# VH-VL binders against Adventurous-gliding motility protein Z (aglZ): the designs that were tried, part 2

Target 1, 119 residues: Adventurous-gliding motility protein Z (aglZ), of Myxococcus xanthus (q1d823r4to122)
Amino acid sequence: RVLIVESEHDFALSMATVLKGAGYQTALAETAADAQRELEKRRPDLVVLRAELKDQSGFVLCGNIKKGKWGQNLKVLLLSSESGVDGLAQHRQTPQAADGYLAIPFEMGELAALSHGIV

## First folded at step 4 (VH-VL)

Design ca4 (from c12 with heavy chain L106W; framework fv_tocilizumab)
Fold by ESMFold2-Fast, scan of step 4:
Structure ca4 (fold): chain C 119 residues (1-119), chain A 125 residues (1-125), chain B 107 residues (1-107)
Amino acid sequence: as target 1 above (119 residues)
Amino acid sequence: QVQLQESGPGLVRPSQTLSLTCTVSGYSISSGYYWSWVRQPPGRGLEWIGYISYSGSTTYNPSLKSRVTMLRDTSKNQFSLRLSSVTAADTAVYYCARDTSPLDYWLGKYYFDYWGQGSLVTVSS
Amino acid sequence: DIQMTQSPSSLSASVGDRVTITCRASQDISSYLNWYQQKPGKAPKLLIYAASSLQSGVPSRFSGSGSGTDFTFTISSLQPEDIATYYCQQYYSYPYTFGQGTKVEIK
């Protein structure tokens, strides 16, 4: 099961369509607050997490997930339009590192391939 | 040697639009960071208004969102605040500030590192 | 919105005293809290980030601690130049919110 945390509706639907086509069950959250409620309700196998959310940085939410109760068992794929490749490479070196990273824009095939490799 | 400096009218009439500009020197606003406005009513605390990112995306405090617009002029290395329909409650010192978010979230650098000196805006008839 | 409450609102202490200010968040903000010093007529200056990290160039007498909802800021030996208002600020969620401030005076 994959939880997609993304405030841009059409982009979220595009990602959900690709992941459903790859055999995953998907759920959508528009905000970090909604994502946190979904995580408390039912643990996914993967969180696809946009860094640029309206209510909270996805980097902050990633850190909370990684140092929280799920830790290693909940995988995070972090997407960013603002950080670029170099910024995401730097985040990978921290204790709060995600399990995968994609700089926006990316090809939808990369999302499916990386998700498969993580879970 | 990054410096920020506010400029704009110090007096605004009720119902008009408050307009302020922040001029940045020593760093290109399109190269990184978020660029924020923070205000402080006389004798009171600080209130975050919002930011405009180096790429032009904006996030505003929900309490002000319907009245706030932030813009960039990358050729002049400036960003601006427009606050519409002002009342006496908008009287405050307005600061522009550089926000290390989002680039430095993972470096533990999550703060306002450079501030302008502040510009007092009085809303009065 | 996350509400930040500081206590006390003001205090007076003697040079050399230990000063403690507290800040309480209305919800868990982990360690996503900064402390700023604001001297009269000036912009705020960052002293502490991530609850307990001392900003470069800031004197070691300043320190911060806490996590979750309860945070403290300490000046281990108050100096005359420390007369200021101190603010906590959470950066866990937008909008960023500040405490109401604590005014520190020397008696």
Scores: ipSAE 0.105, ipTM 0.758, lowest interface PAE 6.3, mean pLDDT 87

Design ca5 (from c12 with heavy chain L107W; framework fv_tocilizumab)
Fold by ESMFold2-Fast, scan of step 4:
Structure ca5 (fold): chain C 119 residues (1-119), chain A 125 residues (1-125), chain B 107 residues (1-107)
Amino acid sequence: as target 1 above (119 residues)
Amino acid sequence: QVQLQESGPGLVRPSQTLSLTCTVSGYSISSGYYWSWVRQPPGRGLEWIGYISYSGSTTYNPSLKSRVTMLRDTSKNQFSLRLSSVTAADTAVYYCARDTSPLDYLWGKYYFDYWGQGSLVTVSS
Amino acid sequence: DIQMTQSPSSLSASVGDRVTITCRASQDISSYLNWYQQKPGKAPKLLIYAASSLQSGVPSRFSGSGSGTDFTFTISSLQPEDIATYYCQQYYSYPYTFGQGTKVEIK
């Protein structure tokens, strides 16, 4: 089960379509607050998390997930349009690192393949 | 070293649009960072207005979102704030500041590292 | 919006005194809190980031601590140049919000 946290509605739907095609059940959240409510209702196996959300940095939400009650058992795939591939590589070296990273734009096949690799 | 400097009219009439420009030296605004505006009414605290990214994407404080527009001019290395329909409540010192938010190697360590000196804008007839 | 409340709103202390300012968030913000110093007529200056990390070039007499909702900022030995208003700021969520400020004066 995959929770997609993305404020751009059409992009979120595109990602959901690709992941459903790959065999995952998907849920959508437009904000970090909505994502936190969804996590409390039912724990997903993977959170696909946009760094640039309207209400909170996705990097902050990623850290809270990794430090919080779910620990390392909840996987996070972090997507960023503002952080280049080199910047995302630096974040991977931190204690609150995500389990996977994609710089926007990316090919939808990469999303499916990387999601499979980390769950 | 990086420097930020605000400029624009110091007096704006009610119902008009407040317009300020921040000139950046020592770093290209199109190369990284988020570029923010923060204001401070006389004798009061600080209020974050929003940011514009190095790529031109914007995020605004919801309390001001309907009135705020931020733009960048990469040829002049400037970014600007427009605040429409001003009232006396918009009288404040306006600061531009560099926001470290997009630097993922500073994850969890977002702050304003450089500030302009501030520009007082008075909204009065 | 996350509300940040500082205590006290103002204080007067003597040179060499230990000064403590507290900041309380209306919800859990983990360690996503900064402290700024603002002298009259000047822009704020970052002193502490991520609740407890000292910014490069800032004197070691300044320190921060806390997590969750309760945070403390300390000046271990107040100097004349420390006369300023100090602000906490959360960056846990947008919009970023600041405390109302604590004015520090010398007796």
Scores: ipSAE 0.012, ipTM 0.714, lowest interface PAE 8.6, mean pLDDT 87

Design ca6 (from c12 with heavy chain L107Y; framework fv_tocilizumab)
Fold by ESMFold2-Fast, scan of step 4:
Structure ca6 (fold): chain C 119 residues (1-119), chain A 125 residues (1-125), chain B 107 residues (1-107)
Amino acid sequence: as target 1 above (119 residues)
Amino acid sequence: QVQLQESGPGLVRPSQTLSLTCTVSGYSISSGYYWSWVRQPPGRGLEWIGYISYSGSTTYNPSLKSRVTMLRDTSKNQFSLRLSSVTAADTAVYYCARDTSPLDYLYGKYYFDYWGQGSLVTVSS
Amino acid sequence: DIQMTQSPSSLSASVGDRVTITCRASQDISSYLNWYQQKPGKAPKLLIYAASSLQSGVPSRFSGSGSGTDFTFTISSLQPEDIATYYCQQYYSYPYTFGQGTKVEIK
């Protein structure tokens, strides 16, 4: 199961379509608050998490997930349009590190391949 | 070094649009950071208005969202605030500020590192 | 919105005194809290970020502590140049919110 946290509706649907096509069950959340509610209902195997959310930085949510009760058992793939490749590489060196990173724009095949490698 | 400076009319009539510009020097606004507006009514505390990112995306305080527009002019290295339908309650010192989000996420630190001097806007007939 | 409440609203202390200000969040904000100093007629200046980290160039007499909902800001030995209003600010979620401020005056 994959929870997609993304505020841009069309982009979220495109990611869901690709991941469903790859055999994953998907759920969508538009905000960090919605994502937190979904996580409390049922733990996914992977959270695809946009850094640029409307209500909270995805980097903050990533840190909370990694320091929380799920810790290493819940995988996070962090997407950013604004951090770039070098910025994401630096985040990988922190205690709040995600399990994977993609700089936007990326090809949808990259999302599917990286998700496959993480779960 | 990085400097921010507000400019715009200091007096706005009720029901009109408040318009302020922040001129940034020492750093290109299109290269990074979130660029924010924060206001402070005389003798009161600070209120975050919103930001415009280096890519042009915006997030506004929900209490002001229906009245706020932020724009950037990358050729002049400026970003601006428009606040419509003003009333006396909008009288405040308006600051522009640089927000380290998302570029300083490495340390889990998001803060305002550079501020303009502030521009007093009085809403009066 | 996350409400930030500071205590006290104002205080007067003597040079050399230890000054303590508290800040309370209406919900858990982990350590996503900053402290700013604002002198009359000036823009706020960052002193402490991430609850306890001292900003570069800020005197070591300033410190912060706490996590979750309760936070403390301390000036270990008050100096005349420290007269100012101090604000806490959460950056856990949007909109960012500030405490109402604590005015620090010299006796």
Scores: ipSAE 0.105, ipTM 0.750, lowest interface PAE 6.3, mean pLDDT 87

Design ca7 (from c12 with heavy chain L103A; framework fv_tocilizumab)
Fold by ESMFold2-Fast, scan of step 4:
Structure ca7 (fold): chain C 119 residues (1-119), chain A 125 residues (1-125), chain B 107 residues (1-107)
Amino acid sequence: as target 1 above (119 residues)
Amino acid sequence: QVQLQESGPGLVRPSQTLSLTCTVSGYSISSGYYWSWVRQPPGRGLEWIGYISYSGSTTYNPSLKSRVTMLRDTSKNQFSLRLSSVTAADTAVYYCARDTSPADYLLGKYYFDYWGQGSLVTVSS
Amino acid sequence: DIQMTQSPSSLSASVGDRVTITCRASQDISSYLNWYQQKPGKAPKLLIYAASSLQSGVPSRFSGSGSGTDFTFTISSLQPEDIATYYCQQYYSYPYTFGQGTKVEIK
């Protein structure tokens, strides 16, 4: 099960389509608050998490997931349009690191491949 | 060294639009960081207005409704604040500031690292 | 919006005293809290980030602690140059919000 946290509806649907095609069940959340409610309802195996959300930085949510309540067995794939490849490489070196990273724009095949690699 | 400087009219009449510009030197605003406005009414505390990112994306404080617009002028290395339909409650010192999110990826270093000196805007007839 | 409440609103202490300021968040913000110092007529200056980390170049007499909803800022030995208003700020969610400030004066 994969939870996709992304405020841009068409992009979220495109990612959901690719992941469903790869054999995953998907759920969508538009905000960090909605994502946290979904995590409480049923914990997924993977969170595909946009860094640029309207209510909270995805980097903050990633850190909260990694050190707290949804912790050890929940994987995070972090997507960013603002951070670029070099910025995401720097975040990978922190204690709050995600399990995978994609800089936007990316090819949808990369999303499916990385998802397989981390779950 | 990075420096930020506010400029714009210090007096605005009620119902008009408050317009301020922040001029940045020592760093290109299109190269990174979030660029924010924070205000402080006389004798009161700090209120975050919003930011414009180095790529032009904006996030505004919902309490200011749709009165806020932020823009970039990359040729002049400036970003600006427009606040429409002002009232006496908008009288404040306005600061521009650089937000290290997301440019500093060591979690725990997300803060305002450079500030302008502040510009007092009085809303009065 | 996350409401930040500081206590006390003002205090007066002697040089060398230990000064303690408290900040409470209306919901769990983990450790995503900064402390700023603002001297009269000046912009705020960062002292503490991530609840407990001392900013480079800031004197070691300043410290922060806490997590979740309750946070403390301490000046271990108050100096004359520490006369200022101190603000906590959460960066857990947008909009960023500040406490109302604590004015520190020397008696």
Scores: ipSAE 0.269, ipTM 0.793, lowest interface PAE 4.6, mean pLDDT 87

Design ca8 (from c12 with heavy chain L103W; framework fv_tocilizumab)
Fold by ESMFold2-Fast, scan of step 4:
Structure ca8 (fold): chain C 119 residues (1-119), chain A 125 residues (1-125), chain B 107 residues (1-107)
Amino acid sequence: as target 1 above (119 residues)
Amino acid sequence: QVQLQESGPGLVRPSQTLSLTCTVSGYSISSGYYWSWVRQPPGRGLEWIGYISYSGSTTYNPSLKSRVTMLRDTSKNQFSLRLSSVTAADTAVYYCARDTSPWDYLLGKYYFDYWGQGSLVTVSS
Amino acid sequence: DIQMTQSPSSLSASVGDRVTITCRASQDISSYLNWYQQKPGKAPKLLIYAASSLQSGVPSRFSGSGSGTDFTFTISSLQPEDIATYYCQQYYSYPYTFGQGTKVEIK
């Protein structure tokens, strides 16, 4: 079970299609608020989380997930268009580190491969 | 050291577009940080309008987003605010402010560390 | 939008007094809250970030605490130069929102 948190509808659908093809059950959340509701309803194995959401920074949501009740048991794959490869590598060294990172743009095959390695 | 300075007309007629420019010195706006506009109506509190990032991406307050445009001019080290279809409710002191380094953004630490002095814009006939 | 409510709206205290201002969020914002000082005719100045972290160069008499929905800002020993309006601000979600402000005056 993978929750995809992404405000750009077409990109979210593309990611869902790739992950379904790789054998995952997917759910979509358009906003951080929707993602919080989905997490409280049923905890996924992986959250694919866009840093640039319309209602909240994905970095804030990532920190809340990692510091909160879901803690280390919920995997997070952070996607960012604003932060490059080097910036995301630096985030990996922080106490709020995600379990995987992808700088946008990326190939959809990279998403599937990283998700498999994390879950 | 970093300084921000607002400039633009202090009087705008109802239905027209409010235009303000923030000139930044001591730091290149394309090198980092997020660059915000915040306003304060007379006798009231602060309202965040939006930001433009060092790379040019924008995020606007949903209550204003249909009327707001932010642009940057990297050759002049300036960023600007355009607010269309103004009414008396848009009368306020407008501040530009530096918002969060790219590193602090990753850490989930967001705050305004440098502010312009503010520019009063009155919307009146 | 997240609503930020400050209490009191204004207060008068004597030099040397302990001054406490509270800020309440309409929903859980964890520790994603800042405090600013604004003197008449001036831009706001950051004092506290992330609920409890003192900004560099800010006197140690200023402090912040709290998490979730309830936050406190304290001036341990009020000085004449502390006459100002103080604002809390959440950065948990967009849009960023501010409290209505608390005006602090000397008796």
Scores: ipSAE 0.393, ipTM 0.827, lowest interface PAE 3.4, mean pLDDT 88

Design ca9 (from c12 with heavy chain D104E; framework fv_tocilizumab)
Fold by ESMFold2-Fast, scan of step 4:
Structure ca9 (fold): chain C 119 residues (1-119), chain A 125 residues (1-125), chain B 107 residues (1-107)
Amino acid sequence: as target 1 above (119 residues)
Amino acid sequence: QVQLQESGPGLVRPSQTLSLTCTVSGYSISSGYYWSWVRQPPGRGLEWIGYISYSGSTTYNPSLKSRVTMLRDTSKNQFSLRLSSVTAADTAVYYCARDTSPLEYLLGKYYFDYWGQGSLVTVSS
Amino acid sequence: DIQMTQSPSSLSASVGDRVTITCRASQDISSYLNWYQQKPGKAPKLLIYAASSLQSGVPSRFSGSGSGTDFTFTISSLQPEDIATYYCQQYYSYPYTFGQGTKVEIK
């Protein structure tokens, strides 16, 4: 099960469509607050997490996930439009590192391939 | 040394638009960080208005969102605040501030490390 | 919005005293809390970030602790130059919110 946390509805639907086509069950959250409610209700295998959310930095949510707030070994694929490839490479070397990274824009095939490699 | 300085009219009429500019020296606003506005009514506490990122994306306090616009002028190394439809409740010292350290924004650590001196804006007829 | 409540709203203490200020968040903010000092007529100055990290150049008598909803700021030995209003601020979610401030004065 994959939880997609993305404030832009059309982009979230596009990601959900490609992941469903790849065989994953998906759930959508538009905000970090909605994502946290989903994490408390039903634990996913992977969180596809936008760094630029309306209500909270995705980097903050990523840090809380990786500290084990909703259980250990919860995988995160971090997406960012603001942080380039170099910025995401720096984040990867921190204690709050995600399990995978994609700089926006990316091809939808890359999302499916990375998700498969993580889960 | 990084320095921030507010400028703009100190008196605004009710219903008009409050406009302030923050001039940054010692660092390029398009190279990193988030650039915030924070206000403080005389004798009262602090209220965050919003930020504009180094790339131009904005996040505004929902209580002010319908009235707030923030813009960048990268050629002048400035960012600005426009607050429309002002009332006496908008009378405050307005500060511009840099949000976060060079590495720490990626770690989800945000704090105001450099501030302007503050500019008093009075809303009065 | 996350509400931040400080206690006390004001205090008077003697030079050399240990001063403690508390800050309570209306929901769990983990360690995403900063402390600022504001002297009359001046902009706020960052003292502590991420609940317990001392900002570079800030005297070691200032410290912070806590996580979740309850946070403490301490001045281990109050100095005359510490007369100021102190604010906590959460950066867990937008909008960022500040406590109402604690005014520290010398007896």
Scores: ipSAE 0.435, ipTM 0.838, lowest interface PAE 3.0, mean pLDDT 88

Design pa1 (from p9 with heavy chain S104W; framework fv_pabinafusp)
Fold by ESMFold2-Fast, scan of step 4:
Structure pa1 (fold): chain C 119 residues (1-119), chain A 124 residues (1-124), chain B 112 residues (1-112)
Amino acid sequence: as target 1 above (119 residues)
Amino acid sequence: EVQLVQSGAEVKKPGESLKISCKGSGYSFTSYWLGWVRQMPGKGLEWMGDIYPGDSYTTYSEKFKVQVTISADKSISTAYLQWSSLKASDTAMYYCARELYYEWSGTYLPFDYWGQGTLVTVSS
Amino acid sequence: DIVMTQTPLSLSVTPGQPASISCRSSQSLLHSSGYTYLHWYLQKPGQSPQLLIYKVSNRFSGVPDRFSGSGSGTDFTLKISRVEAEDVGVYYCMQGIHLPYTFGQGTKVEIK
């Protein structure tokens, strides 16, 4: 099961469509607060997480996930439009590193392939 | 018609184990969460936890997660609530209730149908 | 945990009189979908709880139109336009936005 955390509705639906086509069940959350609700109600196998959310940094939510707040071994694929390749490379070297990274813009085939590789 | 039928009343001593049941009928059992709610005599309602019978995924209230185990057998549309060692403070009415939790942009129904309750009395 | 506070704790009404029950949550119950996960239940004497209102203002199947719910954010109200004998019981509000789900302490409605 994949939780998609993305404030841009059309982009979230595009990602959900691709992942459903690849055989995953998907849930959508528009904010970090709503994502936390979904994590509490039914822990997913993968969180596709936008760094630039309206209410909180996705990097902060990623850190809480990786510290085990909702259990261990929850996978995170972190998406960013502002950090670029170099910024994401720096985050990769921290203790709160995500399991995968995609710089926006990316091809939807990359999302499906990377999700499969880390789940 | 949707029905949740619970097992009968229980009278137990402290330290004994107990497993009570809730059987669903008239709907797709694996499509709904099944929750357990405690009501101590003369008191209000407390959510204990729930289970998604399709894959037996459980969530618990922190207060109850070390006190009870929730499980389900989807082949007979039945969920269970179990204690390994009962205490007098476990004396209460226990209800099961179904919930449809569907992701954002889908359908959501809170606890809409409830079982009749199982009265558990724990005394020496 | 989200704390749900109901007022009053008890209410005695003459048949045909309106009744109003308030519920306050310690945090907003609004989800980004635009839905607010606040629900109302009635427990009649000797019976299981039954759903009256879900997501603030939607009447559940078979619930008479004399019951209505309103509110937003943290403040919610359940109104009964004209109380009937069959409406006696304890009313509970519940939040379904965050685990653990929590209920108000209950409001007992009885006929005067």
Scores: ipSAE 0.007, ipTM 0.686, lowest interface PAE 9.0, mean pLDDT 87

Design pa2 (from p9 with heavy chain Y57D, light chain K55E; framework fv_pabinafusp)
Fold by ESMFold2-Fast, scan of step 4:
Structure pa2 (fold): chain C 119 residues (1-119), chain A 124 residues (1-124), chain B 112 residues (1-112)
Amino acid sequence: as target 1 above (119 residues)
Amino acid sequence: EVQLVQSGAEVKKPGESLKISCKGSGYSFTSYWLGWVRQMPGKGLEWMGDIYPGDSDTTYSEKFKVQVTISADKSISTAYLQWSSLKASDTAMYYCARELYYESSGTYLPFDYWGQGTLVTVSS
Amino acid sequence: DIVMTQTPLSLSVTPGQPASISCRSSQSLLHSSGYTYLHWYLQKPGQSPQLLIYEVSNRFSGVPDRFSGSGSGTDFTLKISRVEAEDVGVYYCMQGIHLPYTFGQGTKVEIK
């Protein structure tokens, strides 16, 4: 199961469609608050997490997931439109690093391939 | 003491509607998923779906999605399984069971406590 | 859907003798978080199912230590070291990794 945390509706649906086609069960959350609720309710294999969310930074949510006792075992794929390839590479070297990164825009095939590789 | 208490046995005719219940006590009802499991006479166990009573979010097995509706009333700690039109093939024992959701420890335990079951018989 | 296959489907055991039940899944039950979501249930005659073993090898509260579970990936075993009369019933393995949750077809354990 994959939890997709993304505020742009069409983009979230495109990602869900690709991941369902790859064999994953998907759930959607539009905000960090909704994502936290989904994580408490039923934990996924992977969180596809947008860095730019309306209510909180996805980088902050990623850190909170990784700091949690259960979150150390949960995979996170972090997406960003404001942090280019270099910015995401720097985040990968922090204690709160995600398991994978994609700079927006990307091709949907990259999302499926990377998700499979880190799960 | 965690308890799940289900409504009594039902005898119905094809085409009739039915709503059976499962009442939880001894725990935080809105903090756990509540699942429904079917057992046809002399056969094994089939998961039908579940509900999170805190927000009434539901998940269904595709096989059961059109056949039944799962709902809950958190004010009385009760979950429901409902048919709009029963078929003879719905004759079965129906169990509710609590799913231990993820805690800070990260453990997930589906179906740790079960109701006593509701026998539904559908015959003409 | 993940298919759960149990063997044997039935066994008769002399009291005090050991019993072993196998469960095989059509795909790995190892979650990416590191947990393996394989559970064992017992349904005694005329009763609801009850949880025996969770996450492969952990005994649920109140379950006697004569019950043990083992395995990994797709191949799992439930063992009863010395079968007692109260152990009669149908045993089910169950996977909780992917929806829909699925059960094995059951193994009936009888005395004699």
Scores: ipSAE 0.081, ipTM 0.718, lowest interface PAE 5.1, mean pLDDT 87

Design pa3 (from p9 with heavy chain E103D S104L; framework fv_pabinafusp)
Fold by ESMFold2-Fast, scan of step 4:
Structure pa3 (fold): chain C 119 residues (1-119), chain A 124 residues (1-124), chain B 112 residues (1-112)
Amino acid sequence: as target 1 above (119 residues)
Amino acid sequence: EVQLVQSGAEVKKPGESLKISCKGSGYSFTSYWLGWVRQMPGKGLEWMGDIYPGDSYTTYSEKFKVQVTISADKSISTAYLQWSSLKASDTAMYYCARELYYDLSGTYLPFDYWGQGTLVTVSS
Amino acid sequence: DIVMTQTPLSLSVTPGQPASISCRSSQSLLHSSGYTYLHWYLQKPGQSPQLLIYKVSNRFSGVPDRFSGSGSGTDFTLKISRVEAEDVGVYYCMQGIHLPYTFGQGTKVEIK
């Protein structure tokens, strides 16, 4: 099961369509608050998490997931349009690192392949 | 302010289908789960299942997952509980209630606001 | 499923006197977050249930301080320090830590 946390509705639907096609059950959250609600209630196997959310940094939410009760049991794929490849490489070196990273724009095939690799 | 308004009482025969509703107002409908709770005459409360209206994800109690279907239409802030074929044992008061689930940050509130209930009577 | 057991099943109290209701769960209700997901509801005659106390001891908005909750792990207590006529009804404990959510069988509180 995959939780997609993305404020752009069309982009979120595109990611959901690709992941459903790959055999995953998907849920959508537009904000970090909605993501936290879903996370605590139905536990996904993977969170696809946009760094640029309206209500909270996705990097902060990623850190909270990784140091919180889910720890390493919940996989996070972090997406960013503003951090670029170098910024994401730096985040990968921290204790709150995600399990995978994609710089926007990316090909939808990359999302499916990376998701499969980390769950 | 926050209200959950349920559809009116129903009197049905065994084998008939039924769909009852719960309309939320005064809050962000897609930010809360909406649960259904059954109370048989003179008995206690039983959680049946719930739905997250934002993506229509549902969870069910094992006892109810083959008996009923829970759905929602977020465009009109309404959730539904439906039976394809009613049985006399479905005679009960049915409540809807909202839940806010935020363990990592923010507020957790179990079922805090409830609808007025829909009485369903199934008899021959 | 987590089984919730309430005692007593019924209680008759003189107005102004205290009342105490026990709730026992078949498994610990303590979550890894440190919160304990035990809640108390009141259903007054002919009315919908209403939330009284959530996460063991937190009074819901508008609930009088006559109501208090305590406990840990598997044993919980709801106390009403001075029962008033408006407090009559059936009290239910509920666990919200694991699906399916389950309620106790209820304790009916009546005025003598």
Scores: ipSAE 0.007, ipTM 0.558, lowest interface PAE 11.2, mean pLDDT 86

